# Ledger of designs, part 24: VH-VL binders against Thymidylate kinase (dtmk-1)

Target 1, 218 residues: Thymidylate kinase (dtmk-1), of Caenorhabditis elegans (q22018)
Amino acid sequence: MATDQKRGLLIVFEGLDRSGKSTQAKRLVESINKKSTESGDASSSPSAVLQAFPDRSSSIGKLIDQYLRKEIDMDEHALHLLFSADRFSKNQMIRDNIAKGIDVICDRYCYSGVAYSLAKGLPEQWVRSSDVGLPKPDAVLFFDVSPEVAAQRGGFGEERLETATIQQKVAAVMPTLRDDAYWKTVNADGDLDSVEKNVFRIYENLDREKPFESLEKI
Short names: E, the ipSAE of ESMFold2; O, the ipSAE of OpenDDE; V2, 0.75 times the mean of E and O plus 0.25 times the DockQ between their complexes.

## First folded at step 8 (VH-VL; framework fv_benmelstobart)

Design q5 (from q1 with light chain L96W; at its last look DockQ between E and O 0.86; V2 from the best seeds 0.59)
Fold by ESMFold2, look of step 8:
Structure q5 (fold): chain C 218 residues (1-218), chain A 120 residues (1-120), chain B 107 residues (1-107)
Amino acid sequence: as target 1 above (218 residues)
Amino acid sequence: QITLKESGPTLVKPTQTLTLTCTVSGFSLSSYGVHWIRQPPGKALEWLGVIYSGGSTDYNAAFMSRLTITKDNSKNQVVLTMNNMDPVDTATYYCARKGYYGWGDYFDYWGQGTLVTVSS
Amino acid sequence: DIQMTQSPSSLSASVGDRVTITCKASQDIYDYVAWYQQKPGKAPKLLIYDASNLETGVPDRFSGSGYGTDFTFTISSLQPEDIATYFCQQHDNYPWTFGQGTKLEIK
């Protein structure tokens, strides 16, 4: 059952709340699948899938959801490990889709997990270690938005991790996680359609011929 | 203020190994990769290679057999090592930082450059 | 490797003139072109990336356009301090390659 089709891409969307990241992740998946249908692909399988982290519907994700909604309290180390476990619960699904030629678009990934835990003051080496072994993204699209544009977009922090204080600390940490070998910074100040076009051009240029790897460090 | 500065020998004998150091300030090597680019006298710029912020490297195939780029984040230093120098390698050597946005590598900050002459 | 071919190789113009320089890529590179100014004895200075985006602090008299394989760089009103060599660079694919340059002189 070996195929000659090229492998899928693992593409991670990262950025602060109100950066437009989640909207753009959805639009990219829709665009890939729409163009697959227009090209006459008769396959019943989608060409791209969306995976948000955390997955609030799983048993692990339900605990995370309760914490985020302020329904329970939790030790910060335990919370960090639950977020990491949530990502590893999708490890095989990601690898299987990539092998089948299906692109996986992640809305957040281990970089969010590391950034939030570092912002809370947890030990850096410990925090960075737990996600080693996850699939390595072909690209991390980091959505950079100016404070002026972010202020226009609305939305208020109803959940535990959505406060201005935490977001400011995360904004200071995220640049330290950047690896410009595969991180691509997206200027998110433009309107949604212009940002979407830029995202799609980055997607089109990604190299499917590079080997698919696992993260050895974060 | 973002700065890059190349340092090292200005005269090298054929077959010797060139070692150049790029010292950076105003930005972190943990966040930005550093590229090496050279300009032979009267000729176009040639991209040599990069060390990315995460520590991986890419080299121009024309030079990869004799080129090594390393770094020390604590010293804010990136080091170019180039083996088997030849008079045709006479050039001004620059280190440069990648631009922040978009696809691919274009270079928003450059060092002043250091002329390396290779002669007997 | 993607080849970047500039024309003209040299150009003389008067203060206040409109100057245009072209760069042609050997394959489609979208708008992934940067333009640099290099004054004698100095490092290159980034003026434009993505064919038309001005780098911070670059005067408005500089502009760029193009998509695909054909790109244009323009100085709308030449100033005495604009004496330099100008060159393009593609940033679409490895290895990153540069045009041969255009020497600009004031006549």
Scores: ipSAE 0.596, ipTM 0.818, lowest interface PAE 1.9, mean pLDDT 89
Fold by OpenDDE, look of step 8:
Structure q5 (fold): chain C 218 residues (1-218), chain A 120 residues (1-120), chain B 107 residues (1-107)
Amino acid sequence: as target 1 above (218 residues)
Amino acid sequence: QITLKESGPTLVKPTQTLTLTCTVSGFSLSSYGVHWIRQPPGKALEWLGVIYSGGSTDYNAAFMSRLTITKDNSKNQVVLTMNNMDPVDTATYYCARKGYYGWGDYFDYWGQGTLVTVSS
Amino acid sequence: DIQMTQSPSSLSASVGDRVTITCKASQDIYDYVAWYQQKPGKAPKLLIYDASNLETGVPDRFSGSGYGTDFTFTISSLQPEDIATYFCQQHDNYPWTFGQGTKLEIK
């Protein structure tokens, strides 16, 4: 009896720093869960969980966090692998939630990892290989923000990777990773509510009947 | 400058296979999907299929059995193959680039189109 | 398939006139509608996507609105160069479908 239960969705937010992706990811999760609560029927309305990468609360994430805060230095290869390990540490969680019909919303994913490493000049084949086997997103919401708008948003420059040079390089690399079959570009220059509406309408149109797949390539 | 250009035979006999090539410039096929759309003379536009940047394809169910779209990123070419052509398939065939923003597929750049006539 | 019913099929207006074209979807498609201009013997040109977003380089006399099933395309002040056939297209779901078109002529 094909259990009529629709699977959860894996939605990934990607974009540069200050693109507003984190805020919007949180808002999406809240919105999904709010609707679920209001419907009173947990079986008919999806719930969602938020997963940020790196998970700075985890053992691996803490090490990454130390690097990002410039407390420690690290080989770029090691750093890349730690980011991948951080993602893979949540592999089972993602799959389990999806199987239960729970949406998994990710603040950053493998594309950021690849983009940053490529921007730093690491070997392409190697960089693109480490995340193979992770769950394939149903959608990548790429937050496209103009440099002008991003510059107006506070908090930039505190972390190691929050430099204009790095961000520019990452900005140039990220689009090369896109697959427009499941990448959706969000204009992130707009106000929070406008962007939220766009994010949500994309979410509402995602197909839950498609097979859940793993990444075969990045 | 972004350009798309259709090329191929303009005359096809019934039951024969149509092969059209779309050559693109100004953007990479690894970054953008390319659609095929046709328009019979004096009629509305009809979407045929797409090959996305990652290489996946989707087809209009009406043509799925006889339509294939492939691409070569290195050559900047997308190829449409349509089998068992019929006079009813006479149309201007366009390739078009997938729009960048938002949900779904709209078409932001078009080729000039090529008129394909199916006749004995 | 989602049907897009466009009206009118033809329209004649004077330079400077406000022109309105409508498109009705067979189901709720949110704001996922694009509008195209096709001049005789030419390929369609994208004017609007997401019902109201003006494509880069398109004059601001062109606009679109609507949400759900009813959509409107407007030329605020018709210009001679606007002689064309206009098409709506839904970009909500496969297969992508177009309206029948509106042939716009100038009196």
Scores: ipSAE 0.391, ipTM 0.808, lowest interface PAE 1.5, mean pLDDT 93
ESMFold2 (binder alone), look of step 8: mean pLDDT 92; pTM 0.927

Design q6 (from q1 with light chain N53R; at its last look DockQ between E and O 0.90; V2 from the best seeds 0.00; counts 0 for: pae O 3.6 > 2)
Fold by ESMFold2, look of step 8:
Structure q6 (fold): chain C 218 residues (1-218), chain A 120 residues (1-120), chain B 107 residues (1-107)
Amino acid sequence: as target 1 above (218 residues)
Amino acid sequence: QITLKESGPTLVKPTQTLTLTCTVSGFSLSSYGVHWIRQPPGKALEWLGVIYSGGSTDYNAAFMSRLTITKDNSKNQVVLTMNNMDPVDTATYYCARKGYYGWGDYFDYWGQGTLVTVSS
Amino acid sequence: DIQMTQSPSSLSASVGDRVTITCKASQDIYDYVAWYQQKPGKAPKLLIYDASRLETGVPDRFSGSGYGTDFTFTISSLQPEDIATYFCQQHDNYPLTFGQGTKLEIK
């Protein structure tokens, strides 16, 4: 049983397309909420919520969605700032849930935003600065999958940022954003159930006593 | 290709400050944290502390009043500073790299170690 | 602090024998145990992490098991080059702590 003294955790899932990341984020939220119900916590509010970025249903997210579906073009600096604005539009929701003891599981976060913009050749200092001030994750679960396993999973999409070329560049950039004080690398080569078990073990071991902070650097 | 190498003085007098440098190659300090561990002669290993890839640190509470770990990513160097040395601090000092996967800190690569003797 | 109690302190076995070493943690550490081999005057070498996951390049005669507080390290068929001290390490929480070791000797 949760108490009002236990804050929620902000947990971010990062990784390339075809890493199983989104599936595992959904499974973690489902597992947390299932265990909460089994332990007798019958609260009408969930114990965990999923937040995907971008939020394609918002006004900002609809513009991003049109870009990703190749329906519009826009300047790459403008796109970068729209992704950042999309994340900041959820800033207070994240902080409020954490304060109420609700875990927030993000499917992508600022690390994706920075990695894609660096992969496109935008200036590093500019790219890294726009997300400063977002809530700091308690953990970033980075899904690392071998090229061989990723290729077998298929999943090259039709969207603008899903090409093999951009994915390769993002894969080269993403490790440079790592801070192993709170980044945890998940070996994503295993089957979905074994990876899910490992993800849940990491979740169970996270420290809720650490102060909740804001990012000072990316 | 991954290597860590400790360097510094091998003899220190009581009350003096020890400074050891860990020089790394084959990986980036911006991606991996580096730990300091020591082994007194004939005794178990003792974890001293870590500097993470992002530059923050954690120290073993038993030593934290005397320890500072710093780094320079551009020089591939991690520096241990330990004040007020005592003969009981005689040990082989290792730097080690945090393993890549999973939870917690296990050490996949270690330096060769450097023996530091604290005596008059 | 999490105490790692290792048993036995020393062990003699013949080439080809199955060798078993145990560690007990003072609290539940899930499977966050690493095992190291250390030869005299040398740095430790990682053999196993997460209780049972074999590090790349380590021979498969080495294995580990356990969950919770009780952990086992096994050499399935002892080789002459396996003479060393073996020790466990919990990697669950700070401060990281190590077993005192098991000195393995060949008869």
Scores: ipSAE 0.512, ipTM 0.792, lowest interface PAE 2.5, mean pLDDT 88
Fold by OpenDDE, look of step 8:
Structure q6 (fold): chain C 218 residues (1-218), chain A 120 residues (1-120), chain B 107 residues (1-107)
Amino acid sequence: as target 1 above (218 residues)
Amino acid sequence: QITLKESGPTLVKPTQTLTLTCTVSGFSLSSYGVHWIRQPPGKALEWLGVIYSGGSTDYNAAFMSRLTITKDNSKNQVVLTMNNMDPVDTATYYCARKGYYGWGDYFDYWGQGTLVTVSS
Amino acid sequence: DIQMTQSPSSLSASVGDRVTITCKASQDIYDYVAWYQQKPGKAPKLLIYDASRLETGVPDRFSGSGYGTDFTFTISSLQPEDIATYFCQQHDNYPLTFGQGTKLEIK
């Protein structure tokens, strides 16, 4: 029976601020776990955990958080490496959960890190190298939100990276990181329920039989 | 404007290898996958394979043993190579761009297609 | 492989008529169906994906519906320029597969 256990999935939510990705990531996890509970068979129904990056509760994440809240300044290279370190700090957790058949849902991942650093003008080769070796996502859900819709959503401008200029630059860079072998674009302009349904639909179609791999390149 | 264009020989002898090139414009191959689909005269469409933006490939199992798809992002070209051609392989061959939204692969832009005739 | 059974194989209708084409999948493929229009001597053109999502620039007289195994493509009011062969395609799983096509003519 152990030989037939399907592995967990690594699903990454990417997108600009206020794209709704965080909300949808949470909803996906809740939906997965709800179904698991209802089925009564933990072996047949997957469970999921949510991991946000940065993990602002961790030591590394707290430092990043201080930067984001404009409490401290930091060299852009150092910041990039801290984000990478934050992700790698969860490397074993991700792999362990996947091995146990638990889905790992990530709110942001290496692509955000790379996109932001590239947007800031850091060297491309260097920026794309720091996250090599991380678990490779089974799917990247890129939340594509129109500027008009994003502008209507509150909470923008309090953090350092929440500026129109930065977001515009990141928006231009992020698509260049796309690998459509495992990237899926989600129209994030829709209402929450519609987007949720779409996300879940994508989730249900992911292949759990494919080998779990590490990122060889970004 | 987004365009795809197939080029290559239109006549192939049996047992020979077909090489077609798809040249794209208006988008980057580093961002979009490109599929190959063929259509025998008067018949339905048949999916052959794909090369994704990251360079990964998938093939129809029916052709896997004799089909190879490669690309050069810098040249905006995707190349299909199919070995051991047979008259049954006579068809219009299309390259098509992978759709951007949603799950799975559908085709939002197509080349005009090139008719390849396999005959002695 | 997922089989897409399309019907009818041919259809003749008058301008202004409502036209319906169906496609049946051999298994549950959710709403992962695309519809294409192919005019003689031309490449297919995407009309609908995800069973009901209209491609940008496509007239709203075209629509699609269905979920699971049964899918429907509809032209609400047939126009002369709609003379073509229409194909369904599943984009759920590999290998990707197409319906046999429906040749649409105008009376």
Scores: ipSAE 0.053, ipTM 0.702, lowest interface PAE 3.6, mean pLDDT 92
ESMFold2 (binder alone), look of step 8: mean pLDDT 92; pTM 0.939

Design q7 (from q1 with heavy chain H35N D58E, light chain N53R N93E; at its last look DockQ between E and O 0.04; V2 from the best seeds 0.00; counts 0 for: pae O 2.1 > 2, placed apart)
Fold by ESMFold2, look of step 8:
Structure q7 (fold): chain C 218 residues (1-218), chain A 120 residues (1-120), chain B 107 residues (1-107)
Amino acid sequence: as target 1 above (218 residues)
Amino acid sequence: QITLKESGPTLVKPTQTLTLTCTVSGFSLSSYGVNWIRQPPGKALEWLGVIYSGGSTEYNAAFMSRLTITKDNSKNQVVLTMNNMDPVDTATYYCARKGYYGWGDYFDYWGQGTLVTVSS
Amino acid sequence: DIQMTQSPSSLSASVGDRVTITCKASQDIYDYVAWYQQKPGKAPKLLIYDASRLETGVPDRFSGSGYGTDFTFTISSLQPEDIATYFCQQHDEYPLTFGQGTKLEIK
């Protein structure tokens, strides 16, 4: 516990499939770690880590993966709770990294979980309650891509939640979850390098002196 | 049609509390933050504060001790309360919607403003 | 607090002229500058954010540039309907702050 060490930031990347969000999350982590090394820090610890949700390698995540790959069927309420449990399984890891001064960049978070379950017609109050208590992001970078640019990036994959009808419903629901106190909308129509520069500028401006909090509502 | 409209008293006596209501249309207060800005006669605009779409607020430190911004999403209303008014608070008061993209608060739609005069 | 110093305070130009207004920030604010047009008796209208990005529906004769502390707003060919006061505003840090404005008149 260093008294003069600044805390890490929790930064969440959200957006529809084919928005470039996952690529940008990886690039941000790489940029942070590259700049840390160039400043002469000889630490064996990274300055930033990437956490994707769901974590398909965990016990919970393997069940989710089987569902997504169409290997098993599952009640929609059970699935919702498994996605939430997957996020909570990383709760302490996130808090520990933040306390150590390590940034955590999440590729998807509870906003995806809530949006997909609302898109499926599950009860709103129930859906919004399960992730209360997770670490609150310092920022949610929401990647907004025009339909024209998204169409140029190809079709959906083969997984269960990647159908056009589900994606359309999620697109309609996701904006209702924004809180523009800490959600930052990224115009994702530009090329990857220009979007990356805009993302890094937002990152540089985030305030590490504000208290690290838990979500009280979603 | 996106609109914002300020309403409330045009004359307030020193030490009294000002209450202004911003009524919005064409967008949801659950999706966009709303700012309050004022312009004293012959002077630059001054930012007062914001209430974000999630309900949290930020205030200009110069006014923080006497400002409150609240809202009711179902009524499409944002309310500015400013205590202990003084003649130097005479200004046109605007509400404005926070822009959608990028960093920080710039204002893509403004109300027409309401002049509030503070005098005995 | 970040001070935004706008120049000139007033300006007269002819229809068709190129008009330039400048705004200087008291510290580095990247490109987080917005420009507004305010016609007499009306509310401000957003023209530009992030120093150079035109808001939807704004004519191409309006443009902005700059990074760091020095910012420029340009009307490439002045039209009669452009009579207004123009303001810069930084959107980098709270409190948000504005330039004093430039009153534009047509000769």
Scores: ipSAE 0.661, ipTM 0.848, lowest interface PAE 1.4, mean pLDDT 90
Fold by OpenDDE, look of step 8:
Structure q7 (fold): chain C 218 residues (1-218), chain A 120 residues (1-120), chain B 107 residues (1-107)
Amino acid sequence: as target 1 above (218 residues)
Amino acid sequence: QITLKESGPTLVKPTQTLTLTCTVSGFSLSSYGVNWIRQPPGKALEWLGVIYSGGSTEYNAAFMSRLTITKDNSKNQVVLTMNNMDPVDTATYYCARKGYYGWGDYFDYWGQGTLVTVSS
Amino acid sequence: DIQMTQSPSSLSASVGDRVTITCKASQDIYDYVAWYQQKPGKAPKLLIYDASRLETGVPDRFSGSGYGTDFTFTISSLQPEDIATYFCQQHDEYPLTFGQGTKLEIK
């Protein structure tokens, strides 16, 4: 690594189901990489990787996936821990990429896990403790979508946690996890291009000179 | 063995407060939510409220103004307090454990229930 | 509140018969329905949750199906010990609500 190479950024997309966060996360990664390719100078332009949580292709993620698809039942605590484990399984990957100057874009992160478990009524201290030690995001892009808009988006109800009741409870919890120091609210009611522009604006203004940290609390 | 047991007065006067205690065994209140459900004689079941493992509560709106659910994890006890009792509140009161698989509250274990009669 | 309309209110069947009870929800509640058996003077017993998932220890002659608003509870072969009142319950939204119950008797 050239001594002058800036570290990569950890950017987390959070929000309710069907908030458009996945689409925008993908678009961000594509755009970053496109620019990098066009510049011809990998040292001057960042590249990015996308990481979704859960990683349904992993062993842990597959178990989670089975639960989500209602193929198996699972203890709520176990489920919470599996989500945490899934994230931690990518801990080194995230850190390595960041060290190489590669941006890591996450579709969901620890905040979703905490929000869902809290919504289920699990103990707060316990729930908030399991993800301590994960890489701290440089930015959390919280996709705020109105229930009306979310309801219009297809695929609702296909998975165990994709119900109006669940989403409402999660929606009530998620803001309580907010830290204004690195949380940014994105209006997700807008069209894809408008939202993308906003996401990019936020991305472009992130500080790459700040120390990379681990989560001490959630 | 998992057990729940309701205890408290079986006779309450109108306008008085009902206090019922659910004592649990075989599981921890730190791990499971406990619901209160009542059943008037010969009638359907009615959900009153729940206290979750984390201590948060949800109430039936019909009773929210006069219903409180608390717990002591160390004592394995959940307490139901219902104010301003009326003869219409005469019912068998159950505490029941929240099912642990998936979302939502269904009830996998029940207490035997305690009949509470509200009468002058 | 979500209303659970259960039918029939009562039924009589013979040992070995197939028994079917239905529950209709006032709104889409996905598969979040539980079924209970309540014998006289006893607390309800969980039989089915998530519309079709059999509770541990429950005989496989009991089953449930449905998604959305219409749900069915079935006893494939009625046994003498199955005399009870059966209730459906939605576990999708608060307040949790129950059906009116079906009293099952044996001829």
Scores: ipSAE 0.264, ipTM 0.752, lowest interface PAE 2.1, mean pLDDT 92
ESMFold2 (binder alone), look of step 8: mean pLDDT 93; pTM 0.936

## First folded at step 9 (VH-VL; framework fv_benmelstobart)

Design r1 (from q3 with heavy chain Y100W; at its last look DockQ between E and O 0.88; V2 from the best seeds 0.63)
Fold by OpenDDE, look of step 9:
Structure r1 (fold): chain C 218 residues (1-218), chain A 120 residues (1-120), chain B 107 residues (1-107)
Amino acid sequence: as target 1 above (218 residues)
Amino acid sequence: QITLKESGPTLVKPTQTLTLTCTVSGFSLSSYGVNWIRQPPGKALEWLGVIYSGGSTDYNAAFMSRLTITKDNSKNQVVLTMNNMDPVDTATYYCARKGWYGWGDYFDYWGQGTLVTVSS
Amino acid sequence: DIQMTQSPSSLSASVGDRVTITCKASQDIYDYVAWYQQKPGKAPKLLIYDASNLETGVPDRFSGSGYGTDFTFTISSLQPEDIATYFCQQHDNYPLTFGQGTKLEIK
């Protein structure tokens, strides 16, 4: 009798650079796991894992990382495919964790990949097709940050894609990828704690009984 | 400027099908969902359904059997089709944009509404 | 379905008065409540979403609060232009549902 164990959730954090998404993704994972530990019953409380894309520790991710750090050049098509490959390399991991009731929290996902490639002028149909078949998120938390707030946050400009021009283009493209059936826009202009609370609220309200699906389109 | 505008027949006979069109401007249907809401005269608002930016739909179960919402992004139009209309369905029908923040299941912009009367 | 019980059904106040409307949800809906203003013959206008977030362009005399099941909408200083019916709406779960409305009149 298939133990009525609720599946894990796939939650994706998307947003522009300096939106605070990475920090919040980490905090969510920590919060989930902390609660799990405190409950004493690991079987009854969800746990979570964090997966960043690209996975810069992987073979594919290392290549991507080299590109991002301007150490190597790469054809934009190849780069796009590498990003997709990076995500697909974690396909089984994601599915396995979800099946085990473990939540998978992703720092960036296919939407960033598509958005950046589109911003660069790659063919739309081709760009949107490469990630089809990936696990469909239960929620996409899109961190919407104002340019003014983002500009105040440090760490911008070191990587290849951290330019104002690219970010602006990506910002313009990202809403076109939105499916508000499962996209949740987070106002990222707020303080960390407020945003965290909002994120957690969204998390707690997600339905674990819905079928786990694959992306049919991007 | 963001606008939504309902159009269609204002008089429908019982058992006939109502077709309303919501034409939007100032935003893309590929980015925002659109809801249909109605309000009988002097009564509370009633949510009918939503078509999401991605094209999927959710309906109020009370109307699911006779309600269909479709859209054409290129035309900036959302269409509501409701079958087997009854005088009880007399109401002002609104289309409203799905909110941007959070779950977004609130309505940030509304059409002016169109009064549909079901009468023989 | 989630029921939103709004109170009072009608209210009369003077210009400058503080006005409070309440909405009670039949279940815990976190802060997923919106408030609308509907003037006679017009479509509803969004004032508040997520219980306390003021919609862009809405005067700051309007505010909302609450979490869980009890929600409050407040006009800090009633203005003549605020004559309308106000509605709460839960945006936690489908079907989305509205309160019965509060008709606000000025004395």
Scores: ipSAE 0.436, ipTM 0.822, lowest interface PAE 1.2, mean pLDDT 93
Fold by ESMFold2, look of step 9:
Structure r1 (fold): chain C 218 residues (1-218), chain A 120 residues (1-120), chain B 107 residues (1-107)
Amino acid sequence: as target 1 above (218 residues)
Amino acid sequence: QITLKESGPTLVKPTQTLTLTCTVSGFSLSSYGVNWIRQPPGKALEWLGVIYSGGSTDYNAAFMSRLTITKDNSKNQVVLTMNNMDPVDTATYYCARKGWYGWGDYFDYWGQGTLVTVSS
Amino acid sequence: DIQMTQSPSSLSASVGDRVTITCKASQDIYDYVAWYQQKPGKAPKLLIYDASNLETGVPDRFSGSGYGTDFTFTISSLQPEDIATYFCQQHDNYPLTFGQGTKLEIK
């Protein structure tokens, strides 16, 4: 842009199903946008947007949705690449929003893609390579929830990846993807309001002056 | 069990380079960052720097020009190198593991420390 | 750099007493304060992080509170094994900085 205004933040929410991460991602977007209008910002554009992955409304995402709902089968390598393609289809949109000063809050990202494919036994180097070049998050908020608390929040659904067995394997893999330079672990066993307060405190303290980068490794 | 242990020389002459090794056990350096902190005799602790689980570093600006932290995940080792040692650098040097939850660096496990004396 | 000013520098108390130690930060650090116990010749031990969260295995006679700039560490009923130096550390921004410590002695 022609000005030196601060860039937006890319913030990724990761965690197991029933960790509360999706609820918290929505709450963070709502909080950012509410505080922006209260600050007297003259812009009519939102200060934050929510991006879920997969985007089940896109052409790629509809195919992924059919697989998850057990309507079609496909090779697991092909599925992995479709998830990666879904993320890359939003690559420029993410970068454009960040450049405009708009925060992008992602509900899942490449770490989910890697963790689920590793849990299925796909080769690690291959699995990690497909998402290299995506925008690097300013923070990954990893929602750490006990299995007991996760079960209380709604049990497991009917979709292909929602079984207890796959969730247990993903839970073992996800911590191995951590880079604590920018991953922040959130204790998700608390009530929704206390977790929301902790999430917002992390958000407020993120540094917009650091360069916006691309992922070199996952 | 989680363990960190500092090793290296206990006596260094002024202007020499200090090299300390932190050997870790019971956790992976690919999952946790490790910090170096020192405590001069009778004084407050001073944070020196961190190497993150992904391999990047941040240093205290007061020491940045002469400080390097590296690691080898396969050897479970983190290495502190500090150039141009001075008698004021006499301290007990600790390595410590970054905590799992929340914001910033607090230290949930510490090594026993090693006293480094800088004198002629 | 964020300065952590700790009070008092030393303190004597009897077994069973309530002990209070304070830290003041030179700027707003939310609740990003940790408290440590350090016995002579030993490494520090984490007691509290995020101002009030007890680390696993820490007895519940230890507690912390505060937000912004003013933080309090409390031992509700002092025990003989609590003889140590206690210090605060802010974990909001680099460089991470520590209070000068409070030497706790039992009468």
Scores: ipSAE 0.668, ipTM 0.854, lowest interface PAE 1.5, mean pLDDT 90
ESMFold2 (binder alone), look of step 9: mean pLDDT 92; pTM 0.936

